# VH-VL binders against q9h9l3, part 130

Target 1, 176 residues: q9h9l3
Amino acid sequence: PRKMVAIDCEMVGTGPKGHVSSLARCSIVNYNGDVLYDEYILPPCHIVDYRTRWSGIRKQHMVNATPFKIARGQILKILTGKIVVGHAIHNDFKALQYFHPKSLTRDTSHIPPLNRKADCPENATMSLKHLTKKLLNRDIQVGKSGHSSVEDAQATMELYKLVEVEWEEHLARNPP

## First folded at step 7 (VH-VL)

Design w24 (framework fv_nivolumab)
Fold by ESMFold2-Fast, scan of step 7:
Structure w24 (fold): chain C 176 residues (1-176), chain A 124 residues (1-124), chain B 107 residues (1-107)
Amino acid sequence: as target 1 above (176 residues)
Amino acid sequence: QVQLVESGGGVVQPGRSLRLDCKASGFTFSDYGMHWVRQAPGKGLEWVAVISYDGSWKYYADSVKGRFTISRDNSKNTLFLQMNSLRAEDTAVYYCAKEGYYQSSAYLRYFDYWGQGTLVTVSS
Amino acid sequence: EIVLTQSPATLSLSPGERATLSCRASQSVDSYLAWYQQKPGQAPRLLIYDASNRATGIPARFSGSGSGTDFTLTISSLEPEDFAVYYCQQYDNWPLTFGQGTKVEIK
């Protein structure tokens, strides 16, 4: 009876030498891949490293960005009580400074049946790009100007749908 | 600022055990995956093992699977490698290595910082 | 496993010369390739990650290029401290693998 959403965030570097990962964009899509949320987010700390190669974020994106506390409130209202799908999703939750129940969390980097379908080692974490190419025959994260968190969230939901029935049954028999 | 310091290396006979420690400082240890990489005398680099940021998953090179165990203690900023059933071909300098900074949807498995290494010699 | 082949095995040059080092992968690794420098008795040092991004503190004379299976590390003008062994590493697939190294030595 629970609604399901997929999330992907982008981080920038703050703190000494840019070593701290701070939330700077968040995208959330529904089961069908429709965008529910997509905002640039202004970290409360000075940005040392935009990590543009990965994040796609540049200084101009911060001009009209939503302040972290406001964005966090909006995002948590969408996530609370729902099954949340992500890839390496602990990074997203860490950046949001949020704890989501394990029973309602689905991490496509840690689903053995998904790796098996991609002919990958079941106990190794594979990149979203690799799994999407192998299982959906699509290229994502193309080029060097940064990733689209919308594209990543959509791909993540589609990957989960490939194993949804099998994995939900596994979780029902083996509650986290 | 970021430092990784290995210890525990030495000379051991084949079939015996040794434990390597790696003490981390200058970054939030509990946020990063950690690896062991080794280098035999006069040879190239060989990846050995990885452990996730929280210790919930581990993966090993086929050459050490079943003999080596990677672990970590986030409260002490320390990474471990328990090496059992050592063989002559395990003789190498063992390096502790840190993954790149985390980014959503990506595990970036290049090594931005390395320890200075600790020599393990397995000989009879 | 993905095999990385580095060429040449040894590159003999003088300070001030341009060095070009090759790394070829047995299958595509996209841009998930890093370059390291290692001097005798020292740990490897990250130079380039994601094929072309220079690591913090690495001089501008070091540059990386390529994607897929063919990668190049270029040192535009060799300084005395640049004579070392250079390794490429892929992180697209498990197990993580390194090339066998290219030694850049004084002529």
Scores: ipSAE 0.509, ipTM 0.838, lowest interface PAE 2.7, mean pLDDT 90

Design w25 (framework fv_nivolumab)
Fold by ESMFold2-Fast, scan of step 7:
Structure w25 (fold): chain C 176 residues (1-176), chain A 124 residues (1-124), chain B 107 residues (1-107)
Amino acid sequence: as target 1 above (176 residues)
Amino acid sequence: QVQLVESGGGVVQPGRSLRLDCKASGFTFSDYGMHWVRQAPGKGLEWVAVISYDGSNKYYADSVKGRFTISRDNSKNTLFLQMNSLRAEDTAVYYCAKYGYYQSSAYLRYFDYWGQGTLVTVSS
Amino acid sequence: EIVLTQSPATLSLSPGERATLSCRASQSVDSYLAWYQQKPGQAPRLLIYDASNRATGIPARFSGSGSGTDFTLTISSLEPEDFAVYYCQQYDNWPLTFGQGTKVEIK
């Protein structure tokens, strides 16, 4: 079977009034939830808003952070040719300035069977926190100190595993 | 700066159709899901419909299911609401709204920006 | 659907007074609760998101609190521009729902 990984990124605000989202952390886990990559990443632009409540990023994390271009190369080397699972994964790919083939992309924010299992409308977009609580009985993204991209990537992989057989069969019958 | 401008409102008779447009600027339109919210004269806010960033997922309020269709054209930064089989109770100011989020795995479905609205009056 | 009940329906207060607005949900919405201000003839404006986080540009006199089913918006000292209708909105589950609004009017 093709190798599968899950990814979650944290972004900080750059540009005018911090409105641009720039990559500041990336975590990648394998099928079993083991960490393959987890680095703080230094944006090429001045950070205007750390968005710490959400990102968990603080100035101290940037001291030894990997420069964006170097981190991007490392990350793309891991993702290339693999099935990549994420939640609202388009945002992660945009922050990475990367195109990943649709046929190898799995977005847990857009899988109708997942919402069905959570007793939610099939075509709605549910948060990772909500789906994880409903389906795995686990609280993630707790408190106001920011999210853990490792925790989020692990939860995302576990959620995908709940529908993997059904969804892979669907995709084989209805290629993207 | 972020701007949302609605158009297409007007007076129509029951049973007719109308299309609303919402032109977006000041942000990367294709990165955000978009919503329609309406407000009947002198009443509160009612959520109508949502469309995902790529147009693949859509969801509607029960009151409009089967009659309204939400769509978007990312190449034109434009959101649409096609309203068919209009009823008197559809009379409202229609707002397009953008939701906010700060991180990819945590969708926040509050609305950080709203358009100024366009009035739709359905009367005989 | 999750029903949001706002109370009181109308608050008649003078400038300088404290306003306290309540929003109660029919089931837990965790902290997925936002507050909006709407003035006559205008679109709603985001004030508070995630129950207690003030949106960009919103004055410090506005604060939100609560979690689960019981939420409060407080305006510590009313300014003339604060007389408006206020709506709460939950985004824990679909469909998205709003409270019926609380009108804050001049006494």
Scores: ipSAE 0.007, ipTM 0.595, lowest interface PAE 9.5, mean pLDDT 88

Design w26 (framework fv_nivolumab)
Fold by ESMFold2-Fast, scan of step 7:
Structure w26 (fold): chain C 176 residues (1-176), chain A 124 residues (1-124), chain B 107 residues (1-107)
Amino acid sequence: as target 1 above (176 residues)
Amino acid sequence: QVQLVESGGGVVQPGRSLRLDCKASGFTFSDYGMHWVRQAPGKGLEWVAVISYDGSNKYYADSVKGRFTISRDNSKNTLFLQMNSLRAEDTAVYYCAKWGYYQSSAYLRYFDYWGQGTLVTVSS
Amino acid sequence: EIVLTQSPATLSLSPGERATLSCRASQSVDSYLAWYQQKPGQAPRLLIYDASNRATGIPARFSGSGSGTDFTLTISSLEPEDFAVYYCQQYDNWPLTFGQGTKVEIK
């Protein structure tokens, strides 16, 4: 009965040689896949590398982007108290400079039953694209113009729903 | 500026144990999964093991399962490979390797940085 | 496991010539394929990832193409420093696997 959302963030490179990952877009969808939040976000530091192949972010997207501190406040209001689903979600939380309780976090890159359904080793980490193709028969992250964080968040929610009953029962018996 | 330095290689007899270390610098070690890859003399590359960013998940090649243990100490920026029950066919240069450039915890990846390697020779 | 077969085993070419190296996967790896260069006594160096993206610092003469099961690494005009062994690697599924390598040597 707790409300559940899925999140996917896009990061750009800041700092020396663009090695620091800074939040540049965030998409949040509800249980049914409806978009609750989707904004370009302006990092407080100079962008060295847009990482456009993966992020889909270009200079044009930064012109009317929401400043990081304001966007962070909006996003945290949506996430607080909800079950948050993501893929490799610790990267998203790190970019948000945010700690979400483990008991309310669901990471589709670390759910053994999901890998089992995909005929993959239970403790291996599989990409979102791979799991989505094997389990939902859908291609995401197509082409070289960058990923759609909305598409990724929607796919992540649908993947979680495949194992939701089994995994929630597991977590009730084995609290994190 | 990213640097990976392996150590601990040497000559050991079959059935013995050896531990390899890999010291990382120039990046936030605790944000990345790490791998071990080996190369037998005059042969190609063979993936050995992976460990997640926090050390909670590990996966091994079938050839080393049950004999090798991968571990890490994020406070020391160090990756380890404990090799038990060594066989002649484990003779190789062992490389520690970091996954790709874009920051992701998916460990099913390519390797953007490699260490210089450390030679392990198993002989009697 | 996914087997990667590289061909030819050896390419004997002169500086200035085009080199075309093939990597064939036993099953589809989508675009989850990387290429590495290795010189004697050195660690491998990443050249190409996601089948066609050049790694940072890699010269424009290196290009990758292909998807599914058939992949190609092309060096448009060989420089002296390009004579090395080249490996492909898939990351579509566990275990991670490499091809056996193609040696590009001076004619």
Scores: ipSAE 0.007, ipTM 0.579, lowest interface PAE 10.5, mean pLDDT 88

Design w27 (framework fv_nivolumab)
Fold by ESMFold2-Fast, scan of step 7:
Structure w27 (fold): chain C 176 residues (1-176), chain A 124 residues (1-124), chain B 107 residues (1-107)
Amino acid sequence: as target 1 above (176 residues)
Amino acid sequence: QVQLVESGGGVVQPGRSLRLDCKASGFTFSDYGMHWVRQAPGKGLEWVAVISYDGSNKYYADSVKGRFTISRDNSKNTLFLQMNSLRAEDTAVYYCAKLGYYQSSAYLRYFDYWGQGTLVTVSS
Amino acid sequence: EIVLTQSPATLSLSPGERATLSCRASQSVDSYLAWYQQKPGQAPRLLIYDASNRATGIPARFSGSGSGTDFTLTISSLEPEDFAVYYCQQYDNWPLTFGQGTKVEIK
C-alpha cells in the first residue's frame, strides 16, 4: 500500500530572454487534499520574467523564499517512494531536476479514461482547468492574478480519484 | 539561437506519400512538444498535428486524421510528418513550430519559433 | 471548434497612422490568445502571447489587449516594415485555431 500525493509547481522565466522555466513555488497535498508542502522557491538564476498571469508569483514572494537546493531536498523527501499525481507532471519533475519512477507516476493529462469521462478525445492533452470544470463542475485558475498551486494540486488529486480504481487495474495489467 | 529547418517537400501526385523532416537546434528538443502548422496558397494558417515531448502522445486535426502520422527522434533532434494518401487540399507550406514555455499544469500552445517552411504541392 | 473572426479583412493606412485590428472568438478563450505577423514568403513571427505580453524583440509600438471573446492588436504608429498580414491564434481548447488574417496595406 503506497502513499499517494499530488504535486503542482509554478515556474518563472530565467536565462536568455526568460525562456528557461525555473521552479518558484511547489505545493504538495495528500490523498484527502491536505497541504503537506507549500513554499515559494528562489531560483539560482536571475528571474527575467515572473510570468505572474500564470504563476501568481511577484517579486515580494522571493524575499523569504527557500533556496532551490534546500527546497528540492525537502520536496524529494516527500515524493520518494510515493505514488505522485500531477497534471503534465513531467514539467514539474523537470523543474525539480528529478527523476521519479514511471511506475509510481500518475499524469492526469495523459489518462485516456479521464478524457473519456470528460467527453474529450482520449489522445488530446486537456488542460487541468478544462477537466476540472467538465468533471468536477468547479472553476479553477480564475482571474488574472495567477494560479494557486495548492488549488491545482487539490483539483489534480480529485480528478485522479475519479479514475483511480480503473487506472490502477490497467497499470497492474500493463506496467509502464 | 533557436533554429527549425524543414525538408522533404516537393511535387507529388494525389494518393502518394511524402515524409517531412524538421531538424531542431538551439534548445533542448526533448523538453518540448512540437507541432506542424500548414498554410495553403493564399489562405490562412491551419494547425495540423502535435506530439508530446517524449513521443508518447499524438493528436491530429480532423482533416488529416488517419492519413498523417507525427513522430520524433529525440536523439537526433528531429520531428517528422509522414503524409499518406495526399489530396489536392493538402497543398500547402508546412511549418514545424515550437511551443512556448511550460507553466503550472498548463501547456501554453503559442508558437515562439517557426521553421522557414517546406512547400508540398499535390497535383496531377 | 473555436472560430476566430478577424476584422477588417484589409486595413489600408499610411505610415505614421495607428492600426487597430480585431479578433473575436466564438466562445471564451480567457487570455489564451497570440498574435503573429507574416510577411510575403516568410514564416509567421510571434508578436503577442497570453493576449497582452509582447514577445522578445518586438517593438513597443505593438500592443495587445482584451480577454474572453474580444481581442485587439494595436500598432500605435505604422512603420514601413509593419505592412504585413496579421493572424490571431487561440490555445484555450483543441483544435488550435487561427483567424483568417487581416492584411495591413499601404493606402
Scores: ipSAE 0.634, ipTM 0.869, lowest interface PAE 2.3, mean pLDDT 91

Design w28 (framework fv_nivolumab)
Fold by ESMFold2-Fast, scan of step 7:
Structure w28 (fold): chain C 176 residues (1-176), chain A 124 residues (1-124), chain B 107 residues (1-107)
Amino acid sequence: as target 1 above (176 residues)
Amino acid sequence: QVQLVESGGGVVQPGRSLRLDCKASGFTFSDYGMHWVRQAPGKGLEWVAVISYDGSNKYYADSVKGRFTISRDNSKNTLFLQMNSLRAEDTAVYYCAKQGYYQSSAYLRYFDYWGQGTLVTVSS
Amino acid sequence: EIVLTQSPATLSLSPGERATLSCRASQSVDSYLAWYQQKPGQAPRLLIYDASNRATGIPARFSGSGSGTDFTLTISSLEPEDFAVYYCQQYDNWPLTFGQGTKVEIK
């Protein structure tokens, strides 16, 4: 059996008008929720918009942040060959400029049984905050000073564990 | 620059079908969820449908569920709305709308760009 | 379904005056609220997203505030081009919903 990790990334706005999402923090936790990686990451491009309300990132976090190329290498070593769980994880992979095999990817925003347990529309994408409140009775992303990617990664792993047996069986019958 | 251009609107009788197209340019179309929003003459805005970045997830307003189908072709940067069993109350300007960015496990489903709209009139 | 109630329905003001527009949600939408401006014959234009973030190219006279159920759009000093209909929109929960609109018209 392959090992399983959960990932959550924070992005900042770069490029024209800050419309490009660039990686600025990454957190990875193991199956039990223990932190394997959590670093602020310096984008190679000028930051136009910190998106602090959501990212929690401010200028001070960039002072000693790990350069993108180095951070990417560290992160990919952790992810390679593992089942990677995330919420809307394609955004994290794009920010990492990384392709992870679909057979080893689990996206909690695209698991119909998980939405069904939450009494949500099966094929709509639900926010991590909403699913976590409904299924785990826990409030995450509280306050106005930004989100914790560690908290988000931990919640994502716990959500996946609620449907793990059912979803792995589904994927075995319906390979990606 | 970002552009969304709708087409396919027109006058149609009740019970008939129309297909609306929305051609996108100026952004990576395959990275964003896309929406249809409509506005009846002299009335406010009503959300109609959403499709995920890869086309795998779709959701509809109750008023159109079972009659309308949203789809996309990422290779052509085009969003579609197939409207079947049209009713007089479907008469509206239909807007193609681009979803905001994804941030910190939050979907930001505000509409940063809109098309010009295409008028659909359902009358006998 | 989350219902958004905008008030007043119509706001009659002169250029140079401050406009304050209200949007009240039937349940908390946290900060997942946007404001749009629409002029006759035109598509809506995004003004504010995430309750208080001004969209690119939007003049500094526009500001948004609030969280939870009570939100405000403020135009500090009305310009002639600001007379339009304004809509709030929540994106906290499905289905996505809009307020009924507030018309800002010349007195």
Scores: ipSAE 0.599, ipTM 0.863, lowest interface PAE 2.5, mean pLDDT 91

Design w29 (framework fv_nivolumab)
Fold by ESMFold2-Fast, scan of step 7:
Structure w29 (fold): chain C 176 residues (1-176), chain A 124 residues (1-124), chain B 107 residues (1-107)
Amino acid sequence: as target 1 above (176 residues)
Amino acid sequence: QVQLVESGGGVVQPGRSLRLDCKASGFTFSDYGMHWVRQAPGKGLEWVAVISYDGSNKYYADSVKGRFTISRDNSKNTLFLQMNSLRAEDTAVYYCAKESYYQSSAYLRYFDYWGQGTLVTVSS
Amino acid sequence: EIVLTQSPATLSLSPGERATLSCRASQSVDSYLAWYQQKPGQAPRLLIYDASNRATGIPARFSGSGSGTDFTLTISSLEPEDFAVYYCQQYDNWPLTFGQGTKVEIK
């Protein structure tokens, strides 16, 4: 059977007026929630906006951060050939400048049965925080000092496990 | 410079249809969810509909569900709202609005940019 | 749906005075609340997101506070260009909802 991991990335603003999202942290956990990777990552471009309220990233975290090219290589070695779970995972892959096969991608923001269990509209994309509170009775992303990508990746894996059997059966019948 | 420009508004009789367009520029349109928000003359703001970055997910306010259809064409940087079975209560300025999304695991649906709006008047 | 109630409906004040605008949610929205300013004939303009974070380019006289169900927008010293309608918006749950607005008008 294929191995499964969950990923969550933090981005900072680069480029004109900080409008470009550049990778600045990545956390990957295994099926049981154990951390496989967690590094601060130095973007190749000047950081205009740390987006600290959401990213949790400050200037001090960039000291000795892993350069983007090296971090990307390490991350892709972990993701390749595995089922990768994430929340709004398109943004993580975009920040990594990476294409992961849709057949091996699981996006917890696009799983109708998960929303149904949370008493949320099936076609609306819900935040990770909301789904985690409703379904796992756990508060994540608390406070105003930024998110923990480790916490987010762990919550994402646990959310996926709630619908794993049902959703894998659905995907087998309806390949993406 | 981020810019959203709506068009397609006008005067229409009850029961008829109109399509609104919103042309986006100055950002990577295909990366963001897009919304329609309306405002009846002299009244407050009412959220109408959302479409995901890739067009795969759509959701509507109960007041327009079954009558309005949101869609997008990422190759043309254009958002659409097809309005069918229009009622007098649909009379409003319709705004195209861009959601903010900072992190991969968080949807931040406050609107950092709005279009200028296009007026739809439904009257007999 | 989450109902946002803004008070007062109208604030009549003079330039230089402090304006305090309230927004109360029918259930907790945590900190997922934004504030917008709208002038006649114009689109809304983002002022504050996540309850207390000032949007880029917004003057320091604007500040937001609160969490859960009770939120406040404060304008420390009104400038002539600040006389407008202000809306709060929650983005914690679907459908997205706005308050009915508070009009800040010249006395």
Scores: ipSAE 0.613, ipTM 0.867, lowest interface PAE 2.4, mean pLDDT 91

Design w3 (framework fv_nivolumab)
Fold by ESMFold2-Fast, scan of step 7:
Structure w3 (fold): chain C 176 residues (1-176), chain A 124 residues (1-124), chain B 107 residues (1-107)
Amino acid sequence: as target 1 above (176 residues)
Amino acid sequence: QVQLVESGGGVVQPGRSLRLDCKASGFTFSDYAMHWVRQAPGKGLEWVAVISYDGSNKYYADSVKGRFTISRDNSKNTLFLQMNSLRAEDTAVYYCAKEGYYQSSAYLRYFDYWGQGTLVTVSS
Amino acid sequence: EIVLTQSPATLSLSPGERATLSCRASQSVDSYLAWYQQKPGQAPRLLIYDASNRATGIPARFSGSGSGTDFTLTISSLEPEDFAVYYCQQYDNWPLTFGQGTKVEIK
């Protein structure tokens, strides 16, 4: 058995017109939903668009934020060798500029049995908010002041647990 | 500059097939979900199909399910729509559309860029 | 399927006047609503996303507001180039759906 964690990252817009997504917060929780890491992260490039409606990030959060290079090192130490669960997790790994092995990656936006339990088309990409409402009867990402990456990581882990046994058996028979 | 260029439209008889291509440039094609949206002459916009960034997830409007197949080739920055068993009601301008950003575990499925469209006319 | 109803179907105004366009959803779409402009013979152009965020390059005279089921697109002072059809689109749930459009006629 490998240790399992769930991750969710917040990005801000950098580059021309704020079109580049740069890491600005990362939350990691363990199997039970306890927070292992939750830090604001300062991008190396000028922030053009805080995307506050979704990210919840404001200028005040950048004052004592951990520089990207330092935060990346801390995060990768937690992720290395573990099964990492996320929702549309390729976006988080891209923001971290990190490759995590596919055999140790679990993406709750690409697990057909999870969609089936939610009475959704197996191959449609469903939002975390929709799956959490259908399967856990909880509303997440409420309001307009930004999302909580801690809340999102916790919901993601809980969703994965609903299909964990079935999906791990599938992956053992059908390695990625 | 972001550009999406559709091709493959034309006049075709009912029951036949057409393939539409959409060539993308000016952004990292493999990072974004891509959509097809159509518009019948003089009518409004209708969503047709979506494909995930890596091609692993595909979803279709009920009106085209079982007849149309969306696919992509990330090495060629190209999106495809294979249209089989065409019907008169499939007559429309077909637009290739790029999805917005994924942000904070939310999919922002607005279309920030569109191709100029390719006309498909199904008639005998 | 979430149905979007736009009103009015046609809005006839003079240059310099304020245009107010409505979009109503059959169920809540939170703030996951976008507005597009389409001119004859052209592809749609994104104006507003997430109900109130102006897209890159869109003039300040365009603004969006609303949440849940009731949304508004406002053009504070119409310019001649604003003659077009305007569509709202929800992306809260599958399938993605568009309103039927509002035609803005200048003069």
Scores: ipSAE 0.634, ipTM 0.874, lowest interface PAE 2.3, mean pLDDT 91

Design w30 (framework fv_nivolumab)
Fold by ESMFold2-Fast, scan of step 7:
Order: structure tokens, then sequence, then C-alpha cells
Structure w30 (fold): chain C 176 residues (1-176), chain A 124 residues (1-124), chain B 107 residues (1-107)
């Protein structure tokens, strides 16, 4: 077991015409897929667009949601000093307004061996849904009621484990 | 407020090179993947190339692979398309287009904003 | 690559009539399908994303439906400004592909 976690965040639209992506849910799982954190998060700004088709966030989820500043502190305590796995993880870090060292970051949308195993172009960014279906034979993000960030974080960790040995060896020889 | 402005189009001879620029404003350019889409006169839309938010990943349509290079300069909010070994069939209006956004581990690669287009004519 | 086939190629109708445009994919694209409107000399304009979600500012007369391989764009009652070319686009897999377009023209 490593000091490694996987993260997935849900965002809602704030600002003019909902163009700004604000954190509204965060899920973190450990190496074995157990949930370490899963909270709805209240943005400091008015929500213009819940993006419910994707986020699964509805007005009722904002009731008793953790305020952004408090949630951010809780999340950063979990992430700091650990290897953090995510899919297009720069979006999650931006929503958290957080910088995580590149040496401790693993982005499953940017791992060429993973795309190769999935019979996908190595230089294209593939969706989590496609990689999970091809490599784990599992359908995630099913239906139109929104995605589960817990499910996405768990799938992301499982995908990384398929290439962990090869990729960690590559990173040791080619530091970011 | 969001604007994409293409430039660099013109008339070129077959086998020559041309570079297209796309200047972005009104959004955080460095957060989004960017694309080039072209349209031959009187024809439909054809996807050409994509570049990731940080420029680390690039992918191309088979018709242009090995001849075209997409790049970006996030400090200048500018997207580029370097077109080498141009052919008559590359004659088209070239649009730069912005990905909608990344949401819930899904890349939403529909285009919420397009530039006005710049015409490239490859003719002898 | 995923091929999108639009039908009919041309649809000749009068203002006030209902327009129904089809887009068929060679394999499932789930709901990762967008529709665009293009007028002569202009860039395409996003109408519908994720098969059925209307983009901001798009009139209620435009609606999208379908999933998997069969998709429909409906204009419930044509206005003069709706006579244009319409394209579908899938973003489920690489390369991104567009349909060949359906021209909606005045009868």
Amino acid sequence: as target 1 above (176 residues)
Amino acid sequence: QVQLVESGGGVVQPGRSLRLDCKASGFTFSDYGMHWVRQAPGKGLEWVAVISYDGSNKYYADSVKGRFTISRDNSKNTLFLQMNSLRAEDTAVYYCAKEAYYQSSAYLRYFDYWGQGTLVTVSS
Amino acid sequence: EIVLTQSPATLSLSPGERATLSCRASQSVDSYLAWYQQKPGQAPRLLIYDASNRATGIPARFSGSGSGTDFTLTISSLEPEDFAVYYCQQYDNWPLTFGQGTKVEIK
C-alpha cells in the first residue's frame, strides 16, 4: 500500500452566464478504494447553473453543504504530502485553488501506457468513461441524473493501479 | 465578451507553408483545450486538430497528420496552426474553436465559441 | 472513425412548419452529440449539446432528442431566420466528427 489517494470533484457554474466553475462536491478514496472524504461544498458565489446532467448537484444538496473555505482546509489536509491520482486533475486543483507538486501528481488522462493498453492513441486525452470501459469492462457515468464523484475516484485509482509499476519506474528515470 | 480572432490566411502555392494565429480573450485561455476546424468552399465541417490546456498533448485528423502542427502560447492567449506541405485539398476557411469545459471526469468537446474564420487558398 | 449521416440533405419548408432533422451515428456516441446552425459567411453557432440540452440564448422552438445512434433536431415552428444549414457533431471518441449537414431552405 502506498500513501496514495484518488480525487474527483464536481463543479457548478457561477458568475456571468455560469461561465465560472466552482467546487460543489469532492470525493477522495484511498489505494483500496475506500472513501476518505465525500462532501457537498457550498460555493461562496450564487449558483447560476447546477450542471446537473454532469455534476449530479441539485439545490437540495446545497442544504447543509460545507462552506468552501472549511471544505478546502479539510481536503488539503488529506492531499498534502501524498501521491494524488486524478483524471484531468488540473481542473480539480484549480477548483480547489490549490497547488500540488507535479512530482506527487498522477493524471490518468496523460499516461501513454494506459492509452496503449486501451488501444487508444497515446497522444490524445481519453475520457475516464472510455478508459474504464476498455480496461476494467465497467460502465461508469451511466444515466442522466449526474455522475458520482466517488465512482469516478474509485475508477481512477483502479486505472492507475494497472500501470503503477511501469509508470512509477518511468517517473523515477524521467522526473517531471 | 468571449472572442476568438483568427489571422494568417491567404493564397499560397502547393507545397508551401502558412501559419495561422488565433487570439483569445474574455476567458481563462490556459484552462481550456483548443481546436482547429476547417470548411472547404461549399462543403461541411471537418475537425483538424486539438491541443490540451497546457500544450502537452496534441492530436490530429489523419488528413493533416505529419504536415500540420498545433501549438499555443498561454502567456499571449494565442493558438497557432503551422501548415506545411500544403495541398489543394487544404483549401478551406479555418476556424479556431473552444472546448466547452471539463466536468465530472468528462471532456465536453462541443464548441461553445468559434472564431470568425480565416480563408486559406492553396492554388497554383 | 465514427461516421455521422444526416438526413435529409435538403429540407424545403415554409415558415410556421415543423422541421425534423436526423443524425445517425455508425456506432453509439451515448449522448455526446451537439447540433450547430450555420448561415452563409458566418461561423457555426451552438444550438444543442449532450443531445437534448439547449445552449444559452437558443429559442425554445429548438429541441434535441435521442441517444446511442439515432438523434433528432426539431424546430417546432420555423421562423424566417431559421433557414440555414444544420450540423451534428459527436464528441464521444476521436477523431471528432461532423455530419455532412442538412440545408433547411424556404419552399
Scores: ipSAE 0.638, ipTM 0.875, lowest interface PAE 2.1, mean pLDDT 91

